# VH-VL binders against G-type lectin S-receptor-like serine/threonine-protein kinase SD3-1 (SD31): the designs that were tried, part 30

Target 1, 127 residues: G-type lectin S-receptor-like serine/threonine-protein kinase SD3-1 (SD31), of Arabidopsis thaliana (Mouse-ear cress) (p93756r25to151)
Amino acid sequence: EIQLGSKLVVGENTLWVSNNGDFALGFFNPPGLLNRFSIGIWFNSNSIPYDQRKVVWVAGAGVVVSDNSSYFELTRNGELVLFDSLLGVPVWNSKTNRFSVSSALLRDDGNLVLLKDREEIVWQSFG
Short names: E, the ipSAE of ESMFold2; O, the ipSAE of OpenDDE; V2, 0.75 times the mean of E and O plus 0.25 times the DockQ between their complexes.

## First folded at step 19 (VH-VL; framework fv_gevokizumab)

Design zj2 (from zh5 with light chain N92H; at its last look DockQ between E and O 0.56; V2 from the best seeds 0.56)
Fold by ESMFold2, look of step 19:
Order: C-alpha cells, then structure tokens, then sequence
Structure zj2 (fold): chain C 127 residues (1-127), chain A 124 residues (1-124), chain B 107 residues (1-107)
C-alpha cells in the first residue's frame, strides 16, 4: 500500500508493484522520444523486454516530463502529481485534494486506486 | 567485442542516390537496448547527426535532410543502411555509423561505439 | 535546434598540462551531454556520458562537469596520446547536435 508522501523519480529505477507482481507502475521513456518520460502501468512479465510489455494506462494520456529528476508523487493532500523538474511545473494531477485520500493501491487487476480510510475507492486510473 | 563498419561507394555523381551500409557484430537489433545511427563529417568540419533506427523499426531523422534520407535495417544480416537522394557536393563527407544505448527507465544516452568511417566524395 | 558551441577551435598545450575544454548549449539540456575524442584514422571514442560519467575503459585523467547550459571536459595531466579533436554532443532534443570541435595540439 502506497502511503501519502510516496514518490517515484525518473532515473532511480523504482516501481510501485501490485501485490501479486502482475502489474508495475513507473516512469518509462517511450521509444522514439528523446529523453521524455511518461508515468504508466504495464503488465509485468520477466520473459519479455520492457518495451514489448503491454502498457495499460498512462497518466494524462501520455503527458511527459523532460528531466531525470522529475517525479510522480502521492502528495500529503491526497493528489497524484506528475512534476517536471526541468520546467519547474506540474504537468498533470489527479484533482483529488478534496477526496480525503489516505493511501493508494496498485491492484492485481492493474487499476491504480486512491482510498479513503484505507478502504473506500474515491478515484481510479481506469475510470 | 562490439564492432561497426561502414561501407559505401567512395565516389558518386551529383543528383544520384548515395547508399551506405553499416555492418555490425557483438550485438543485434533483434531486441531492446540499442539504436544504430548515422553521422557525417565534411572535410575539416564538425559532426552532423543524420538518422537513427531502433530494433522495432522506429526511426528519427535530422529534419534539415529528412526529405532525402531513408534509414532501414536488415536484422538477420546485422546491417543498417542509409540512402541519401539527390546528392550534391555538400554531401561529400566521412560517414560514420554508431551504436546508442537505450533503456526503458533511463532513456537514450550516448553513442558508445563508432565505426571507423567511410569517405564519400560527390563529384562529376 | 539546440546549438552547441565550443568557443575554442584550437588549443595548444604541453604534456603534463591540465586542459579544460568548454561547451555551451543554447538552452538547458539537463546533463544529457557526451564528450567524444577523434583521432585521424581511428574510430571516434566516447569519453564521458551524462555530463560527468566516465565511460568504461577511459583513463581517469578525463573528467566531465557542468550543468544547465555550461559543460566542461578536463584532462588533469595531458599525455602524448591525448592530442586529438574533442566534441561535445547533446541528446535532450532532436536533432542531435554536436559542438564544432576543439583540436588539442602540441605547443
């Protein structure tokens, strides 16, 4: 379970992984883009190269950050924020600051959810 | 050990198509990890990036020459080729191919292995 | 396009000298910068990637530094085999672009 204040950073090679290991959430450089990074969820399989794994969701329909110090954070306010550190601006957020979010979970079906009271889903990546 | 070698015609007439081949060993374009690209250097001048290709077939071209360039690969032969149409004297240069490291998490980095280059002269 | 400028086209030095070669980008490139060495008749050699990371097999007398738009390559004690032309290259935006080069010559 992902606690408020948790952060992923481009270039630190860190992931949020579902409990059964089937899905991972993290930064990736889409091939063909020059050092631009999306945040996404993909089906996690060690038998195939990362760029052949199925990406099931991307934040902001593929919005990118441009620096290896950019980050994705579950803020203390309960928002998911994608921040471009080179430009010094957020490029996407979940708009959940009034939802009383207590934590997040990447579920075994690949859905990223924001929880109230660690139980009630108040936002989800798949709608 | 990783090696790349360029081959080309040496001489080509203006308005013709220049065809170059990069043959490489010690890695392949059958899976993730690398681009192969082309760079040229006119005599006494700086380096100019032309194009690169990923194993999946994704390509990127220098936009100043894009209408004249075609990069392609033959994975079974460990070859990447470049064609430049409608050549002029400005295309006279040493042509290099180079490998570039790519990683899903880290992205695109540096041209870590280069060929020795092949001189192409455009003359009547 | 991101313009890469090496303001010094030629630099004379002696064996044992500390040499600094500079490279300036027309906009911030977030340390997406490499340094290369070119000698006549030999393949171009990668020295430094990501502004400051020494490529495997490159002598430790080479180092890179800088950030934003301003980057340097330093040779701490010049050796006979270091007389060559040195290029910077950015890989933050397409098209990939190189500096014009700095030729390091025997004084």
Amino acid sequence: as target 1 above (127 residues)
Amino acid sequence: QVQLQESGPGLVKPSQTLSLTCSFSGFSLSTSGYYVGWIRQPSGKGLEWLAHIYYSGITNYNPSLKSRLTISKDTSKNQVSLKITSVTAADTAVYFCARVRYDWFRGYTAMDVWGQGTLVTVSS
Amino acid sequence: DIQMTQSTSSLSASVGDRVTITCRASQSISNYLSWYQQKPGKAVKLLIYDASNLETGVPSRFSGSGSGTDYTLTISSLQQEDFATYFCQQYHNYPLTFGQGTKLEIK
Scores: ipSAE 0.786, ipTM 0.896, lowest interface PAE 0.7, mean pLDDT 91
Fold by OpenDDE, look of step 19:
Structure zj2 (fold): chain C 127 residues (1-127), chain A 124 residues (1-124), chain B 107 residues (1-107)
Amino acid sequence: as target 1 above (127 residues)
Amino acid sequence: QVQLQESGPGLVKPSQTLSLTCSFSGFSLSTSGYYVGWIRQPSGKGLEWLAHIYYSGITNYNPSLKSRLTISKDTSKNQVSLKITSVTAADTAVYFCARVRYDWFRGYTAMDVWGQGTLVTVSS
Amino acid sequence: DIQMTQSTSSLSASVGDRVTITCRASQSISNYLSWYQQKPGKAVKLLIYDASNLETGVPSRFSGSGSGTDYTLTISSLQQEDFATYFCQQYHNYPLTFGQGTKLEIK
């Protein structure tokens, strides 16, 4: 479970991983771009090299950030925000501040969900 | 061992289309995240990046030459091709192909293996 | 485009010398910088990537340093086989661009 205030930073190369380990959420470098990063979900298999792993979801349909300080955050207000530190602006937002989000969860099926009261799905990446 | 080898016509007339082929071994564009690209070097001058292609087919071009460049791949033959249209004397150079490493978290990282290069002279 | 400038086009040195080659970018390239060695009749060789990472198989006498716009390739003790032309290259932005090269010649 992902707590409010949790943050992934490009330069830290950290991931949010599903409970069964099958899926990971994190920054990746899309092919064809130089030193740009997207936030997405992929099947987390050790048998598949990172550069060959299939991304099953990308925040903002291909939105990218630069700079190692850029981050993806579940804010205290319950929004997923992708922030470009170079531009100094958020470039993607789940727009879920009104849903009383209490946490997030990357499910074992690869679906990222935002939860109210830790059980009600109020937003999901598959939707 | 990774190897790349350029092949070209050696001599091309002005206004014609230059076709180059890069044959490589030791890796496959079907299963690797590498780029294969082209760089050229006029005699006594620096290097100029032209274009490269990813295994998925994504391409990038030097904007100054984009209108004249076409890069393509034949995965089954382990070949990458480059076409340059409407050539002039300014296109006379040694043409190199090179492999570019890709990293999931870093992206483009370096041209780690180069071919020997092939000289192409544009002359009437 | 990002211009890469190697202020020294040619440099003379002797075997055993400490040699430094500089490269300057027209804007910050955040260590997205590689160094290459070129010898006549041979394939260009990658020496350093990401400004300071030594490529596998490259002798430890080669090193890279720098940040922002200014970068340096250092050969701690020049060997006979090191006489060649050296290029820097940025991969911070497209188009990829190279320095004009520094030819290291025997004194």
Scores: ipSAE 0.346, ipTM 0.825, lowest interface PAE 1.1, mean pLDDT 93
ESMFold2 (binder alone), look of step 19: mean pLDDT 91; pTM 0.939

Design zj3 (from zh5 with heavy chain S32H; at its last look DockQ between E and O 0.84; V2 from the best seeds 0.78)
Fold by ESMFold2, look of step 19:
Structure zj3 (fold): chain C 127 residues (1-127), chain A 124 residues (1-124), chain B 107 residues (1-107)
Amino acid sequence: as target 1 above (127 residues)
Amino acid sequence: QVQLQESGPGLVKPSQTLSLTCSFSGFSLSTHGYYVGWIRQPSGKGLEWLAHIYYSGITNYNPSLKSRLTISKDTSKNQVSLKITSVTAADTAVYFCARVRYDWFRGYTAMDVWGQGTLVTVSS
Amino acid sequence: DIQMTQSTSSLSASVGDRVTITCRASQSISNYLSWYQQKPGKAVKLLIYDASNLETGVPSRFSGSGSGTDYTLTISSLQQEDFATYFCQQYNNYPLTFGQGTKLEIK
């Protein structure tokens, strides 16, 4: 379970992973772009090179950030925020500030969900 | 082991189309995340990137030359080709092809293996 | 376009010398930089990628450093086979661009 304040940063190669390991969420470089990174969810098979794994969701329909310490954060007020540190602005957010989010979970079906009371889904990536 | 070899016409007349082929071995552009790119070097001058193609078919071109360039691949023959239309004396150069590793987290990295180069002269 | 400038076009040195070749980008390139060695009649050889990572099979006397706009290739003890032209290249933005080269000559 992903706690409030959790953060992924371009270049640190950290991932949020589902409990059974089948899905991962992280930054990746869309092929054909230079120094541009999307946040996405992909099927996470150790036997398949990363660039051949199926991507099932990308935040903001493929909005990108640069490698200038840009980050993806579950903020303490319950928003998912994709922040471009070069531009100094958020480029996407979940708009869940007032939803009483307590945590996030990358489910074993590949759906990223935001939870109230660690139980109620109040936002989801497939939504 | 990985090898790339350029082949081309040697001599081309002005206004014609220059066609180049990069033949490679030791890797495949059908099953692995690589780019293959073209770079040229006019005599006594620096290197100029022209274009590259990713194994999926995605292409990028030097915008200063984009209207004249076409890059394509033939994965069954392990070949990448480049065409340059309407050539002039300014297109006289040694032409190289090179392989580039792609990393999911980092993207394009450096050109890790180059061919020997092939000289093309544009002259009447 | 990002211009890559190598401050010297040629440099004379002797075997055993420590040699430094510099490369400056017209804007920050976040360590998306490689160094190449070129000898006449030979394939171009990758030495350094991502500014400081030594390519497999390249002798450890080669090293890369720098950040932002300023990058350096160092040869700690020059060998006979190191006389060549050296290029930097950025891959932060399209078009991919190279420095004009620094020719390292026998003194």
Scores: ipSAE 0.772, ipTM 0.878, lowest interface PAE 0.6, mean pLDDT 91
Fold by OpenDDE, look of step 19:
Structure zj3 (fold): chain C 127 residues (1-127), chain A 124 residues (1-124), chain B 107 residues (1-107)
Amino acid sequence: as target 1 above (127 residues)
Amino acid sequence: QVQLQESGPGLVKPSQTLSLTCSFSGFSLSTHGYYVGWIRQPSGKGLEWLAHIYYSGITNYNPSLKSRLTISKDTSKNQVSLKITSVTAADTAVYFCARVRYDWFRGYTAMDVWGQGTLVTVSS
Amino acid sequence: DIQMTQSTSSLSASVGDRVTITCRASQSISNYLSWYQQKPGKAVKLLIYDASNLETGVPSRFSGSGSGTDYTLTISSLQQEDFATYFCQQYNNYPLTFGQGTKLEIK
């Protein structure tokens, strides 16, 4: 479970991983783009090199950030925000500040969900 | 050991198409996250990046030459090819192919292994 | 395009010298900078990547530093085999671009 205030930073190569380990969420460089990074979910198979793993979701459908200090955050306000530190602006937002999000969860099926009262799905990446 | 070797015609006439081949060993574009690209160097001058290709087939070109460049790969032969159309004397240079490391988290990095280069002269 | 400028096209030095080669980008390249060594008849050799990371197998006397637009390659104690041409290269933006090179010659 992902707590409010949790953050992934491009340069830190940190991941959010599903409970069963089958899926991971993190920054990656889409091949063909020069040192620009997307935030996405991929099938986390150790038998497949990262760059060959299937990405099943990308925030903002092609939105990218630069700079190693850029981050993806579940804000205290309950929003997923992709922030480009070079530009100094958010470049993607789940727009879920009104849903009383209490946490997030990367489910074992690869679906990232935002939860109200730790139970009710108010947003999901599959949707 | 990773190795790359360029091959080309040596001499090309103006307006013709220059075809270059980079043969490599020690790695495979099918299984590794590498780019293979071309760089050229006119005599006594600096290096100019031309194009590169990723194992997935994604290509990038120098915009100044894009209309004349075609990069392709033959994974089964471990070869990357470059074609330059409508050559002129300005295309006379030593042509290098190089491998570029790619990292899922770091992205495009450095050209870590280079070929020896092959001289191509454009002359009537 | 990002222009890479090595202000010194040629530099004379002696074995044992501390040598510094500078490279300036026309805009910030966020440490996406590599240094290469070129010798006649030999393949270009990667020395430094990501501004300051020493490539495996490269002697520790080589080092890279810098940020933003300004970068430096340093050879702490020049050896005979270090006389060559050195290029910087940015990979922050397409097209990839190189400096014009700095030829390090024996004094």
Scores: ipSAE 0.755, ipTM 0.908, lowest interface PAE 0.7, mean pLDDT 95
ESMFold2 (binder alone), look of step 19: mean pLDDT 91; pTM 0.941

Design zj4 (from zh5 with heavy chain S32G; at its last look DockQ between E and O 0.91; V2 from the best seeds 0.76)
Fold by ESMFold2, look of step 19:
Structure zj4 (fold): chain C 127 residues (1-127), chain A 124 residues (1-124), chain B 107 residues (1-107)
Amino acid sequence: as target 1 above (127 residues)
Amino acid sequence: QVQLQESGPGLVKPSQTLSLTCSFSGFSLSTGGYYVGWIRQPSGKGLEWLAHIYYSGITNYNPSLKSRLTISKDTSKNQVSLKITSVTAADTAVYFCARVRYDWFRGYTAMDVWGQGTLVTVSS
Amino acid sequence: DIQMTQSTSSLSASVGDRVTITCRASQSISNYLSWYQQKPGKAVKLLIYDASNLETGVPSRFSGSGSGTDYTLTISSLQQEDFATYFCQQYNNYPLTFGQGTKLEIK
């Protein structure tokens, strides 16, 4: 489970992975762009090259950040925030402040969910 | 062993279309991981990037020449082609193709393998 | 467009010398920079990518450094085969642009 305060950072190449390993969430460079990175969820199979893996969701319908220090954070206020460190501003958030989010989970069906009391879905990527 | 080889007409008349082919071996554009791009160098001048193409068909062009450039690929032949319309003497140059490394997490990087280049002269 | 400037168009040196070639970008390029070696009649060779990463098979006497707008290529002990023209190239923004080159020639 993904705890409040968890971050993914461009250039660190860390991923949030579903329990059965079938899906991963992380930064990637959309082909055709230079120094631009999206947050996405893709089907995670080691037998398939990364750029052939199916991307099932991208944050903010494909908003991008620059810089290898930009980050995607589950804030302590319970928001998912995509922050562009070059511009110094957030470019997308889940708008879930005050929803009492306790954690996030990347489910085995590829749906990223924000949970209240570790059980109630208050936001989801597929929705 | 990765190799790229340019072929072109050598001579082209002004106002005609210049057609170039890059034939490559040791990698494929069927599965990603690379772009193939075109760069030119007029005599005694610097290098100028023209265009590149990814396996998915995504293309990018130098904006200064975009209206005259078309890049395309033939994956089954391991070829990438470039056309330049309405050529003038300013298009006289050595033309190179190059492979460009792409990584899902790091993105577009460097032109890691180049062809030897082919001279094209635009003259009446 | 990001202009890449190599202020020295030619540089004379002897075998065994330490050589530094500089490259300046018109705006920050966040280490999205490569160095190339060009000899007449030969394919261009990648030396350094991402400002400081040595390409596989390139001799360790080559190194790259810098950040922001200012970058350098260093050859720690010049060899006979190193006499060539050296270009920097940025890939931070389209269009991809090159420096005008620095020709390294025998003194």
Scores: ipSAE 0.800, ipTM 0.881, lowest interface PAE 0.6, mean pLDDT 91
Fold by OpenDDE, look of step 19:
Structure zj4 (fold): chain C 127 residues (1-127), chain A 124 residues (1-124), chain B 107 residues (1-107)
Amino acid sequence: as target 1 above (127 residues)
Amino acid sequence: QVQLQESGPGLVKPSQTLSLTCSFSGFSLSTGGYYVGWIRQPSGKGLEWLAHIYYSGITNYNPSLKSRLTISKDTSKNQVSLKITSVTAADTAVYFCARVRYDWFRGYTAMDVWGQGTLVTVSS
Amino acid sequence: DIQMTQSTSSLSASVGDRVTITCRASQSISNYLSWYQQKPGKAVKLLIYDASNLETGVPSRFSGSGSGTDYTLTISSLQQEDFATYFCQQYNNYPLTFGQGTKLEIK
């Protein structure tokens, strides 16, 4: 489970991984782009090289950030925010601040969900 | 050992199409993790990047030459091809192909292995 | 396009010398900079990537430094086989661009 305030930073190459390990959420460089990164979810199979792993979700289809200090955060207000540190602006937002999000979870099926009271799904990547 | 080798016509007439082939071994584009691209160098001058192609088929071109360039791959033959249309004397150069490392988290990193190059002269 | 400028087109040095080659970008390239060595009749060789990372198999006498727009290749103690032309290359923006080269010649 992902706590409010949790953050992934481009330069840190950290991931949020589902409990069964089958899916990971993190920054990746879309092929063909230079020094641009997307935040997405992919099938996390050790038998498949990273760049061949199927991406099943990307925040804000086509949205990318630059700079190693850019980050993806579950804010304390309960929003997923992709922030471009070079531009100094958020470039994507789940717009879920009104849903009383208490946590996030990357499910074993690859669905990223935002939870109210740690139980009710109020937002999901598959939706 | 990773190796790349360029092959070309050596001599091309103005206005014709230049076709180059890069044959490589020691790696495969089918496995990802690499670009294969073309760089050229006129005699006594610097290097000019032309284009490269990823295993998925994604291509990037030098905008100054994009309208005349076509890069393609034949994964089964471990070959990457480059076509340059409407050549002029300005296209006379040694043409190199090179492998570029790609990292999922880092992205484009470096041209780590180069071919020996092949000279192409555009002349009537 | 990002212009890469190597202020020195040719440099004379002796074996054992400390040699520095500079490369300047027309705008910041965020350390996305590689150095290459070119010798006649030989394949171009990658020396340094990401400004300061030594490529595997490259002698430790080679090093790279710099940030922003200014970068330097250093050979701490020049060897006979090091006489060659050296190029910098940026991969921060398309199109990828190279410096014009610095030819290191024997004094």
Scores: ipSAE 0.628, ipTM 0.889, lowest interface PAE 0.7, mean pLDDT 94
ESMFold2 (binder alone), look of step 19: mean pLDDT 91; pTM 0.936

Design zj5 (from zh5 with light chain D50E; at its last look DockQ between E and O 0.87; V2 from the best seeds 0.82)
Fold by OpenDDE, look of step 19:
Structure zj5 (fold): chain C 127 residues (1-127), chain A 124 residues (1-124), chain B 107 residues (1-107)
Amino acid sequence: as target 1 above (127 residues)
Amino acid sequence: QVQLQESGPGLVKPSQTLSLTCSFSGFSLSTSGYYVGWIRQPSGKGLEWLAHIYYSGITNYNPSLKSRLTISKDTSKNQVSLKITSVTAADTAVYFCARVRYDWFRGYTAMDVWGQGTLVTVSS
Amino acid sequence: DIQMTQSTSSLSASVGDRVTITCRASQSISNYLSWYQQKPGKAVKLLIYEASNLETGVPSRFSGSGSGTDYTLTISSLQQEDFATYFCQQYNNYPLTFGQGTKLEIK
């Protein structure tokens, strides 16, 4: 489970991983884009090289950031925010600040969900 | 050992199409992790990047030459080809192909292995 | 396009010398800078990538430094085999661009 205030930073190569390990969420470079990074979810199979792993979701339908300091955060207000540190602006937002989000979870089916009261799904990457 | 080798016509007439082939070994474009690209160098001058192609088929071109460039790959032959249309004397150069490492978290990283280059002269 | 400018087109030095080659980008390239060595009749060789990472197999006398727009290749103690032309290359933006080269010659 992902706590409010949690962050992924481009330069840190950190991931959020589902409980069963089958899916991971993190920054990656879409091939063909020069040193630009997307935040997405992919099937996390150790038998497949990272750049061959199937990406099943990308925040903002292909929004990218630059700079190693850029980050993806579950804010204290319960929003997923992709922030471009070079531009100094958020470039994507789940717009869930009014849903009383208490945590996030990358489910074993690859669905990233935002939870109210740690159980009610108020937002999800699927759909 | 990774190796790349360029092959070309040596001499091309103005307005014709220049076709180059990069044959490589020690790696495959059927697997991920690499671009193969073309760079050229006129005599006594610096290097100019032309284009590269990823294993998935994604291509990037130098905008100044994009309209005249076509890069393609034949994975089964471990070859990457470059075509340059409507050549002029300005296209006379040594043409190199090079492998570029790709990292999922870092992206494009470096041209780590180069061919020896092949000289192409455009002359009537 | 990002223009890459090397401070010197040619440099004379002796074996054992400390040699510094500089490269300046027309805009920040965020350390996405590589250094290459070119010798006649040989394949271009990668020396440094991401400004300061030494490529595997490259002697430790080579080092890279810099940030923003200004970068430096240093050879701490020049060896006979180091006489060559050196190029910097940015890969922060397309199109990829190279410096004009610095030819290191024996004094």
Scores: ipSAE 0.831, ipTM 0.917, lowest interface PAE 0.5, mean pLDDT 95
Fold by ESMFold2, look of step 19:
Structure zj5 (fold): chain C 127 residues (1-127), chain A 124 residues (1-124), chain B 107 residues (1-107)
Amino acid sequence: as target 1 above (127 residues)
Amino acid sequence: QVQLQESGPGLVKPSQTLSLTCSFSGFSLSTSGYYVGWIRQPSGKGLEWLAHIYYSGITNYNPSLKSRLTISKDTSKNQVSLKITSVTAADTAVYFCARVRYDWFRGYTAMDVWGQGTLVTVSS
Amino acid sequence: DIQMTQSTSSLSASVGDRVTITCRASQSISNYLSWYQQKPGKAVKLLIYEASNLETGVPSRFSGSGSGTDYTLTISSLQQEDFATYFCQQYNNYPLTFGQGTKLEIK
């Protein structure tokens, strides 16, 4: 489970991974863009190069941030936020600050979910 | 061993279309990891990036020449082609093709292997 | 467009010298910079990528440094085969742009 306050940063080699390891969430560079990064979920097989893995979701339909330590955070108020540190503003959020989110989970089917009381789904990436 | 080789007409008349081919070996543009791009160098001048293409067909062009440029690939032949329409004497240059590494996490990085270059002269 | 400036067009040096070649960008390029070596009749060679990473097979006497707008290629002890023209190139923004080149010549 992904705890409140957890974040991923552009330039770090860190990912949120499903329990069985089949899916990963992280930053990647969409081909054709320079110094621009999306947050996405892809099938995480060690036998397939990263750019051949199927991307099943991207935050904000492909909104991008710069390499200036931009980040994706599950905030303590229960929102997923994609923040562009060069611009100094959030570029996307899940709009879940009033949903009583306690944690997030990247499920073994590739669905990122936000949980209330660690069990009730109140938001999901396939939505 | 990775190699790229440019081929072209050598001499082209003004107003014609210049066609260049980059033939490469030791890597494939049928799967991921690379762009192939074109760079030119007029005599006694600096290098000018023209365009590049990714295996998926994504292209980027130098905006100063975009209306005149077309880049394309033939994956089965390991070739990338560049066309420049309506050429003038200003298009006289050595033309290079180059491979560019792409990394999923870092993106476009560097032109890691270049061809030898081919001279194209635009003259009446 | 990001302009890349190599203020020295030609530089004379002797074998064994420490040589520094500079490159300035017109705006910050966040270490999205590479260095190349060009000799007449030879393919251009990549030396350094991401400002400071040595390309595999390039001798360790080559190094890169810098940040923001100011970048440097250093050859710690110049060898005969190092006489060539050196270019920097940024890949922070389209269009990709190169410095004008610095020709390193025998003194």
Scores: ipSAE 0.775, ipTM 0.870, lowest interface PAE 0.6, mean pLDDT 91
ESMFold2 (binder alone), look of step 19: mean pLDDT 91; pTM 0.940

